# Ledger of designs, part 18: miniprotein binders against MMACHC-like protein (cblc-1)

Target 1, 261 residues: MMACHC-like protein (cblc-1), of Caenorhabditis elegans (q7z144)
Amino acid sequence: EMSHAESIKRVVDQKLSSHEGFESHMFKIGSYNEAVGESSPFALPYDDSTMALLILSTPDMFDVAFRKWVVQKTMDFGSFDEVCEMVSSPIQSFLEDRLEIMSEKLRKVEENFEILHDYSMTPQRRPKILMQTCGHVAGAAFYYQPCHFQEDGVTWPPAGRMGPNLKFIGLSLHPIYGGHFAFRSVLIFPNVKIPEFCEKEPRPILTASEDVRTALEKFNYNWKDSGFRDFGNPTRRYSTTQMEFFGRPVAERWEVLRPWV
Short names: E, the ipSAE of ESMFold2; O, the ipSAE of OpenDDE; V2, 0.75 times the mean of E and O plus 0.25 times the DockQ between their complexes.

## First folded at step 8 (miniprotein)

Design k2 (from s7 with Q25K K51L L68E S75E K77M; at its last look DockQ between E and O 0.03; V2 from the best seeds 0.00; counts 0 for: oily stretch 34-52 1.74, pae E 4.2 > 1.5, pTM O .706 < .8, end hemmed in, 2.5% free, placed apart)
Fold by OpenDDE base, look of step 8:
Structure k2 (fold): chain B 261 residues (1-261), chain A 85 residues (1-85)
Amino acid sequence: as target 1 above (261 residues)
Amino acid sequence: SDEDVNRLAQRIEELLEKVYELSNKIAETGDPSLALMIWELMLAIEDLATLVHELSKNGNPDAINQIETAFQEIEEMLNELADRI
């Protein structure tokens, strides 16, 4: 069973390589379900030993793999302006293309799998999966939750600063990339059991409670400046072009890519 | 985008206000089935707000369109509930 799970992971890592800005991290559904609570609406209806793979993107996804994709699409369509008209969501279309190519190869090794995205919703419009919890459980990125950094007799975070209906949420930091990464998808393999597998412990990058509180405040109140991404002293970061791309409204993002072609 | 997140946050607030208004009306009807539907909607809206914030971290605009679709469906569900009260 472990040899089969490793073979699945190898196929994923070959098609979504680290050189192209992807990482995959294996975990058990039971470890996730324990973290969210077994009675939680976020619990996944699979056996505890069921294999899952978390896929995240690194800075190189944009600057290497996505750039190659944009150049190729521009050649295929004949002009950059034609690509801009035909492709409304370039990052999504790129990820869909990459996941399709991966899936075609993966089906030859294991036919039965489900793909959940960070944006996958239930009919009741709840997230199907909590990506930050998956990242923590898989040991990919440490998830700093506000509830773990409260002090007795201190009201933190300050109530109402985000508005009455906005939740103060946790932040995940990668040991290499800090906040310069994104969770993308989880692959679930219902027929693959890994009961003997032990996940890696997530590495805490921030150790001082004050630093964690400051990072969480920057993420919740000032996420627009992307300053939260630099916590933990990342060795690799999003390029200026990537930061500009994600900093712009969707309709203005293609213009950031015009110099690539 | 920041503008999209702010817009989505405002729409979430508007949805919550509608849910509270409906909750008050349902409390008057005494129908437990409608009360349960409102509770499910409140939870869905709160989870949607959390998702919006997480997606804001990723800077994934494509997820915004899906969130907008989710908002429309929640709005439709709210309207259907309003029509039953």
Scores: ipSAE 0.031, ipTM 0.486, lowest interface PAE 3.9, mean pLDDT 85
Fold by ESMFold2, look of step 8:
Structure k2 (fold): chain B 261 residues (1-261), chain A 85 residues (1-85)
Amino acid sequence: as target 1 above (261 residues)
Amino acid sequence: SDEDVNRLAQRIEELLEKVYELSNKIAETGDPSLALMIWELMLAIEDLATLVHELSKNGNPDAINQIETAFQEIEEMLNELADRI
């Protein structure tokens, strides 16, 4: 089973390579279900030993792979303006195209698998999978949860700083990229069992509790300025172009990319 | 009145359409928490729909103020989520 699992991972890594800004991280569904709770609505209905692969993106996904895709789409449609008109969600469209190509090759090795995306939701708009939990159990990115960083005799987070009905939420930081990454999908292989596989512990980029609390505050109170991504002084960061793209309203983002063509 | 219930039901549908539009943009943000925030917003809208249903059954005029307060809170959540996208 491990030999087959490794063959599956090799195909995924060939089609979603590190040079193009992707990482894959293997985990067992049972590890995820234990972390969310066996009675949780987020628990997944697979054997505990079922193989899963977490796919995340690093800065090169945008700067290398997505850029190539935009250039190719411009040639295919005949002009940049035509692509802008026809493709309203460029990141999602790019990822769906890449996952389809990967899936065609993967079916030659294992025909039975499911893909859950970061945007996958039930009709009631419940997330089908909790990506930050996957990141932690797979050893890919440490998930800093507010409940684990309380200090006796100190009220934290400070009262009254969140808006009505908003929750103070946890943050995942990659050991190399800090917050300059994103969870993209999870592949689940119901017919592939890896009972002997042991996930590695996630490596925290932040070690001091006060640094964690500061990062969580930055994430929750100032998300849009992206300063939370830089906690831990990550080695690699999103490019200026990527930061500008994500900082613009969705309707204005295509114009950031015009110099690419 | 029945006209008030119909107007409130239409406002709920408008909220749902805005939530669906935001959910289609999750991948563009790269924020792993947006899917869960959308789920929490949908739960709040479901509670609001329950209040409107109880108005149609019981006709309590004080429920209109409670419903309008819930609309305002949900619209604030929606605007904050939209700014985060």
Scores: ipSAE 0.238, ipTM 0.615, lowest interface PAE 4.2, mean pLDDT 85
ESMFold2 (binder alone), look of step 8: mean pLDDT 82; pTM 0.763

Design k3 (from k2 with A35L R84A; at its last look DockQ between E and O 0.77; V2 from the best seeds 0.00; counts 0 for: oily stretch 34-52 1.85, pae O 1.7 > 1.5)
Fold by OpenDDE base, look of step 8:
Structure k3 (fold): chain B 261 residues (1-261), chain A 85 residues (1-85)
Amino acid sequence: as target 1 above (261 residues)
Amino acid sequence: SDEDVNRLAQRIEELLEKVYELSNKIAETGDPSLLLMIWELMLAIEDLATLVHELSKNGNPDAINQIETAFQEIEEMLNELADAI
């Protein structure tokens, strides 16, 4: 069963390669269910030993793989303006194309799998899966939760837009990329069991509680400046083009990409 | 009062619909940071719905002011997310 799981992961890693800005991280559904709580509305209805793969994107997804996709689409449609007109959601369309190509190859090795996206909703309008928890459990990125960094007799987080009446949001930091990455999808393989598999422990990038609090405050109150991404001293970052792309309103994003073609 | 509870319950339904519509738009952006924030706001509104339900049972007037403050904070955050897309 482990040899089959490794063969599945190999196919995924070939089609969503590190050179193209993707990583896959293996975990057990039971490890995720333990982290969210077995009675949680976020618990997944699979056996504890069921194989899953978390897919995340690195900076190279945009600067290498997505760039190649935009150039190819421009050639296929005949002009950049035609691509802008026909493709309203460039990043989503790119990811769907890449996942379909991967899925066609994966179905030859294991045909029974489900794909959950970060935007996937239940009929009750809740997230189907908690990506930050998956990232932590799989050892891909450390998830800093506000509840773990409270001090006795200290009111934290301070009163503001995300407190005391709103939930203060946790932050995941990658050991290489800091906040310059994204969780994208989870593949679940109901027929593949990996009971002997042990996940990697997530590496804490921030060790001082004050640094963690500062990072969480920067994410919750100042997310628009993207300064939260630089915590943990990332060695690789989003390019200026990628930062400009996500920093613009949706209607203005295509113009950032015009110099590529 | 029962009237206050009904008013607050209606306002929760309106916020949930606004969050749902915005979440669909955010999903199309491919920006996971915005998606995380909108999901947490959705959960915060559900928690607020629970508080409004409890208010119907205990009638605590101090809870009304807290709930109204929370609504304002959620609305401000929703507007900031809407302006980012």
Scores: ipSAE 0.454, ipTM 0.765, lowest interface PAE 1.7, mean pLDDT 89
Fold by ESMFold2, look of step 8:
Structure k3 (fold): chain B 261 residues (1-261), chain A 85 residues (1-85)
Amino acid sequence: as target 1 above (261 residues)
Amino acid sequence: SDEDVNRLAQRIEELLEKVYELSNKIAETGDPSLLLMIWELMLAIEDLATLVHELSKNGNPDAINQIETAFQEIEEMLNELADAI
């Protein structure tokens, strides 16, 4: 039922709002399963018309919502130094808190749902869900796959640590944010069917094959400097503070946030 | 030999533990871009485990060179990811 699905999405969007740096994108499990292949170990055991919502974060998640959370935690614990000591994983802790709040409200509208994260594993040590595929089928972020950019007479990718035993990894780019975004989770609603729902096509921020190959090389060979995020000249980007936060060793990251308090 | 296969299998178990520990640290950072590289490492280790298993059944000496090359590539990638955290 589309009206129920829309009610679910409204509740999610109220608690994971765009002005606080979240997006939700609806898709059908069947579209995902078709893209990974029905016989793939990554296919999900739900009816093709099963509703799912992809949750991603944009730059404002860090600059607005996470900043507010850090300030509030500092007040709750009494000092910034105490928060640093007690909370080793600040982004993960923030996201867990926000998802719990969202889940409590969502349960009042639809109690039967599952949350899968990009870090979730099967017993066979595989990802439970392929986030880049979800992003593409939901129309949220174009997924550039290396196999689609091989050309006759062109040797690609160039030599590097991606030898015969490590495959080149694809890259998702958001039409507004480029690589300045992150897939976070997928909500699956086994009791909600949306057979008539048509997903949007993802808008590619890169259209020339050579630009795509260059972006994929940057991601696979030089990911640490985050330059891959800037391909397509995105109009919105991670702030200087967020870039510094991700660019420092984990043990040093809390100090990046001290000016907030 | 059986002794060679046992030592290679033990190295695979050590790699899997390191990759699992690293995946937890990466998830804690809140930047999931690095998880894509963890998933590729895990798939490569599965392929490596298959090569070691085939060595135990067929004893092909050329397979041990392929296996050692794969270990080196996987360990180098794992070290680069660990250094970035």
Scores: ipSAE 0.610, ipTM 0.815, lowest interface PAE 1.4, mean pLDDT 88
ESMFold2 (binder alone), look of step 8: mean pLDDT 81; pTM 0.748

Design k4 (from s7 with A35L S56A N58E D62E N65R Q66E K77L R84A; at its last look DockQ between E and O 0.04; V2 from the best seeds 0.00; counts 0 for: pae O 5.7 > 1.5, pTM O .518 < .8, other shape alone 8.698 > 2.5, end hemmed in, 6.8% free, placed apart)
Fold by ESMFold2, look of step 8:
Structure k4 (fold): chain B 261 residues (1-261), chain A 85 residues (1-85)
Amino acid sequence: as target 1 above (261 residues)
Amino acid sequence: SDEDVNRLAQRIEELLEKVYELSNQIAETGDPSLLLMIWELMLAIEDLATKVHELAKEGNPEAIREILTAFQEISELLNELADAI
């Protein structure tokens, strides 16, 4: 089973390579279910030893792979303006195209798998999977949860826009990229069991509790300036172009990319 | 009254539709950091729906104040997210 699991991971890594800004991280569904709670509505109905792969993107996804895709689409459609008219959601379209190509190759090795996306919902409009939990149990990115940073005699979190009806949200930080990364999807392989697989522990980029509380406050109260991404002084970051792309209104984002063609 | 509960339930459905549409827009941007706030909004709306259900059964005046406070907090975050897109 481990030999087959490693073959699956190799196919995924060939199509979603680190050079092109992707990482895949193996974990067991049972580790995820334990972390969310076995009775949680977010627990997944698979055997505890079921293989899963977490896919995340790094800054090179935009700067290398997505850029190539935009240039190719411009050539395919004949002009940048035609691509802008035909493709309203460029990053999402790129990712969907790339995952389809990967899935075609993957089916030759293992045809029974499911893909859950960061945006995937149940019919009850709940997230199908909690990405921050996946990141932690797979050892990919440390998930800083507010409940773990309460201190006796210290009132925290401070009062803000979050009142009693909106919970303070946890933050995942990558050991290399800080907040300059994104969870994208999880592949689940119901017919592949890896009971002896041991996930690595996530390596925290922040070690002092006060730094964690400050990062969580920045994310929850000041997320618009993207300062939360820089906690831990990551050595690799989103490029200026990518930051401008994310910082503009959705309707204006295509124009950021025009210099590429 | 039953008409007040029906109006509150209808407003919950309107919030769900707005949050769902906003979640699609955020997912399409390729920057999923804001989806975490969408997920918190959806959980808060589910809690709100539970409070309206309990109001329908018992008519508790304290529940009405909690419901109105929750509507205000949810609407404020939703508006901030919509402005940032």
Scores: ipSAE 0.620, ipTM 0.814, lowest interface PAE 1.4, mean pLDDT 88
Fold by OpenDDE base, look of step 8:
Structure k4 (fold): chain B 261 residues (1-261), chain A 85 residues (1-85)
Amino acid sequence: as target 1 above (261 residues)
Amino acid sequence: SDEDVNRLAQRIEELLEKVYELSNQIAETGDPSLLLMIWELMLAIEDLATKVHELAKEGNPEAIREILTAFQEISELLNELADAI
């Protein structure tokens, strides 16, 4: 069973390679269900030993893999302006293409799998899965939750700063990339059991409660400046082009990519 | 991604519609099952808010603002519904 799980992971890592800006992290559904609570509406209806793979993107996804994709599409369509007209969502179209190529190879090793995206919703329109919890459970990125950094007699976070009904949310920090990464998808393999597998512990990048509070405040109140991403002293970061691309409105993003072609 | 933000925006609009529908049903029937549905919607909204902040990491500030505005409206409606039950 573990050898089969490793063969699945190897196929995923071959098609979504670290050199192309992807990581995959294996975990058991039971470990996730324990973290969210078994009676939680976020609990997944699989056996506790069911294999899952979390896929995240690193800075190189944009600067290496996506760039190659844009150049190739420009060649295929004959001009950059034609690509801009035909492809409304370049990052999504790129990710869909990459996941399809991966899926075609993966089906040859294991036919029965489900892909949950970070935007995957139930019919009741709840998120199907909590990506930050998956990242923590899989040991990919430490999830700093506000509830774990409260002090007795101190009102934190300050009420009303985000508005009366806006939730102050947690932040995940990667041990290499800090906040310069994104969770993308989870693959679930109902027929693959890994009861003997033990997940890695997530590495706490921030150790001082004050630093954690400051990071959470920057993420919740000042996320637009992207300053929260630099917590934990990341060794690799989003490029200036990537930051500019994500900093622009959707309609203006293609123009950031024009110098690539 | 931009599409993720658009999907979240669409999801929030659908949650708004569902909250309005639930509000109308509660006003008409007073069914305790609607309390459970409201609780499920609150949890869905909280998770969408979490996701919006995760997507905010990828910088569509305008779409995020629209989503946050819709979240605020839904949260206000849910609080009003919770107070009415």
Scores: ipSAE 0.022, ipTM 0.409, lowest interface PAE 5.7, mean pLDDT 82
ESMFold2 (binder alone), look of step 8: mean pLDDT 80; pTM 0.731

Design k5 (at its last look DockQ between E and O 0.04; V2 from the best seeds 0.00; counts 0 for: pae O 4.3 > 1.5, pTM O .520 < .8, other shape alone 8.737 > 2.5, placed apart)
Fold by ESMFold2, look of step 8:
Structure k5 (fold): chain B 261 residues (1-261), chain A 83 residues (1-83)
Amino acid sequence: as target 1 above (261 residues)
Amino acid sequence: SDEDVNRLAQRIEELLEKVYELSNQIAETGDPSLLLMIWELMLAIEDLATKVHELSKNGNPDAINQILTAFQEISEKLNELAD
């Protein structure tokens, strides 16, 4: 029933709160399977009415929650230098810690769930789940697909930049944050059915087709400068610290955080 | 022919290794479109592996040219992402 699903979402939202830069968005597995195609290798083997929660992060995840975690780890290990030596993947370690805390509390309400991460793969080395599709069907972030922005008499995408063996990649933009967000995980609850649940329509931050085509070109041709994140002129963005952190080689990222402690 | 298939198979393994390195680096950021781009590259490499396996059965010279063109495109993209 929906009351159980709402209780599950409440636990998740309490442990992964909006103040700490998380959002959870409910959807039905059936909505996802319909969007990818029922015969697609990406379709998931659950009943259509199975409850799922998409977890995404907003800029405050880094600036609030991750910062707090770094400070606490420094206290726990005794020094910042010791944390740097022992933790090679700081964002991943932070997220794993938070998901375990959440999972402990969630098991008291619903024991049977699966967590799929943005990096989860099948044994055949395929993504277990298509996050941009989840974002769209859950109403969390509009997924701009190139095929929907073709026009008669206009050649687009421009010829010659992408070969026939490479795809022009679609872009997900959050209605508030534009490209300043990340998909983190999907929780699947095989024993929780929500057949009456209706997902919200995603709100597009870009509405003019030409703006969308420009954003897709910016991403596919110039993604390294991060300009694609600013399409739609979002009012809340990744901080300069987060942009510097992601802009450095992985081995050098810890030093960006030293002023925090 | 058999030697050519072995060379192509080894080059596919090299491409996969590069994609895994980039995937690990990008996964920490969680950027949905960057993650999708990497995952689509993995799928394109799997399609190449299928074409190379089919080549081992037939030895079709036109299939060789198509495979080499795809290798060039994917390799150029991977160099861009590693940049």
Scores: ipSAE 0.324, ipTM 0.592, lowest interface PAE 2.7, mean pLDDT 85
Fold by OpenDDE base, look of step 8:
Structure k5 (fold): chain B 261 residues (1-261), chain A 83 residues (1-83)
Amino acid sequence: as target 1 above (261 residues)
Amino acid sequence: SDEDVNRLAQRIEELLEKVYELSNQIAETGDPSLLLMIWELMLAIEDLATKVHELSKNGNPDAINQILTAFQEISEKLNELAD
């Protein structure tokens, strides 16, 4: 069973390689369900030993793999302006293309799998899965939750600063990339059981409670400046081009990519 | 992805519209079943807001701002109706 799980992971890692800005991290559905609570609306209806793979993107997804994709699409369409007109969501179209190619190869090894995206919703419009919890459980990135960094007699976070009904949310930090990464998808394999598998413990990058509170405040109140991403002293970061691309309105993003072609 | 945040924004707008419709129906009928539905929608909205903030890390600030604005408007309306 573990040999089959490893073969699945090898196919995923071959098509979504680290050199192209992807990582895959294996975990058991039961470990996730325990973390969210078995009675939680976010619990997944699979056996506890069911294999799952978390896929995340690193800075190289944009600067290497996506750049190659943009250049190829420009050649296929004949001009950059034609690509800009035909492709409204370049990052999504790129990710869909890469996941399709991966899925075609994966089906030859294991036919029965589901893909949950970070945007996947139930009919009731609730998230199907909590990606930050998956990242923590899989040992990919440490998830800093506000509830774990409260001090007795201190009201933190300050009430009402984000407005009514805006929840102060947790932050995940990667041991290499800090906040310069994104969770993308989870692959679930209902027929693959890994009961003897033990997940890696997530490495805490921030150790002082004050540093964690500062990171969470920057993420919740000032996320637009991307300053929260630099916590934990990342060794690799998003490029200036990538930061500019994500910092612009959707309609203005293609112009950032014009120098690539 | 940008489209994912846009889809989420659209879904939040749809939920918000439903909350408005339900709030109006509750105001008219006083049916406890509708109160439960509004509560479920509010919880869904809170979950969506959390998810939008998570997605904002992935680089779609505009969709997040639209969603946050929509949430704020609905929250204000729901507070006015509770009052």
Scores: ipSAE 0.034, ipTM 0.519, lowest interface PAE 4.3, mean pLDDT 83
ESMFold2 (binder alone), look of step 8: mean pLDDT 76; pTM 0.668

Design k6 (from s7 with E17L S56A N58E D62E N65R Q66E; at its last look DockQ between E and O 0.78; V2 from the best seeds 0.00; counts 0 for: pae E 3.4 > 1.5, pTM O .606 < .8, end hemmed in, 0.2% free)
Fold by ESMFold2, look of step 8:
Structure k6 (fold): chain B 261 residues (1-261), chain A 85 residues (1-85)
Amino acid sequence: as target 1 above (261 residues)
Amino acid sequence: SDEDVNRLAQRIEELLLKVYELSNQIAETGDPSLALMIWELMLAIEDLATKVHELAKEGNPEAIREILTAFQEISEKLNELADRI
């Protein structure tokens, strides 16, 4: 079973390589279900030993893999302007293309699998899977939850900064990249069991409670400036091009990429 | 009045459509928690729909003000997310 699981991971890593800005992290569905709670609406209906792979992207996804994809699409369509007209969601389109290529190869090794994205919703308007929980249980990125950083006799977060109908949410930070990464997908393999697999513990880039509270406030109150990504002083960061791309309105993002072609 | 309830229900439907559009575009962001922000907005909209249903039964002026305040907060957060997706 572990040999098969490792073969699956090898195919995924071959098609979504670290050189091209991807990481895959193995975990058991049972570890996820325990973390969300067995009675939680977020618990997944698979055996506890069911294999899953968390896919995340690092800065090289944009700078290496996505850049190559944009250049290739420009050739395929004949011009950059044609690509801009025909492709409204370039990151999503790129990821869908890469996942399809990976899926074709993966089916040759394991036919039965499901792909869930962080935007995947049930018909009941519930996320199908909680990516930050996956990141933590897989050992990929420490998930800082507000409830774990309360101080006795101190009201935190401060009253009045969030409206009463909005929630103060947690933040995941990668041990190398800080907030310069994104969860992308989870692959679930219902027919592959890894009962003896032991997930590594996530390494926290922030350890002092006051630093965590400051990061969470930055994320919840000022996320648009991306300053939250730099907590823990990560050694690799999104490029200036990627930051410019995400900093613009969606309709204007394509022009950031024109120098690539 | 029944017209007030119908107007509020229509506006809630518009919020739901916008949230679903954003969920289809989440891959365009680099923020790990953005899907969670969308989920929290869906829960807030469901709560708002419950309050409109209760308004239909009773016609409470305080409930109307509370509903409009929540509507404003949710709409502002949606616009922030739409700007960056």
Scores: ipSAE 0.287, ipTM 0.655, lowest interface PAE 3.4, mean pLDDT 84
Fold by OpenDDE base, look of step 8:
Structure k6 (fold): chain B 261 residues (1-261), chain A 85 residues (1-85)
Amino acid sequence: as target 1 above (261 residues)
Amino acid sequence: SDEDVNRLAQRIEELLLKVYELSNQIAETGDPSLALMIWELMLAIEDLATKVHELAKEGNPEAIREILTAFQEISEKLNELADRI
């Protein structure tokens, strides 16, 4: 069973390579369900030993793989302006193309799998999966939750600053990339059991509670400056072009890419 | 008034539609927190919807003003998220 799980992961890692800005991290559905709570609306209806793979993107996804895709699409459509007109969601379209190519190869090894995205919603408009929890459980990125960094007799975070009924949200930091990464998808393999598998523990990058509070405050209150991404002293970061791309409204993002073609 | 309740119901529907639109755009930003932010906004809107139904029974004008203020704050947060997507 572990040899089959490893063969699946190898196919995924071959098609979504680290050189192209992807990582895959294996975990058990039971470990995720324990973390969210078995009675939680976010619990997944699979056996505890069911294999899953978390896929995340690194800075190189944009600067290497997505750039190659944009250049190729520009050649296929004949001009950059035609690509801009025909492709409204360039990152989504790129990821869909990459996941399809991966899926065609993966189906030859294991035919039964489900793909959940970070944007996958239920009919009740609830997230189908909590990516930050998957990242923590898989040991990919440490998930700093506000509830774990409260001090006795101190009201933190301050009430009401985000508005009524809005919660203060936790932050995931990658050991290499800090906040310069994204969770993209989870692959679930209902027929593949890995009961003997033990996940890696996530590495705490921030050790001082004050640093964690500062990071969470920047993330919740000042996210527009992207300063929260630099916590944990990342060795690799989003390029200036990538930061500019994500810093613009969707309708203005294509113009950032014009110098690539 | 029945008119105030209808206005609040319409604003809730508009906010729910906006949250839905934002959820469809998460793939472009690749921000691992956006799904959670959208979910928290959805919960806040659902809580306001519940309060509107309770107030429709009691007819308290002060409570209606509080709900209208809460809608404004949620709308501002939705606009901030729209800028992030």
Scores: ipSAE 0.043, ipTM 0.539, lowest interface PAE 3.1, mean pLDDT 84
ESMFold2 (binder alone), look of step 8: mean pLDDT 82; pTM 0.766

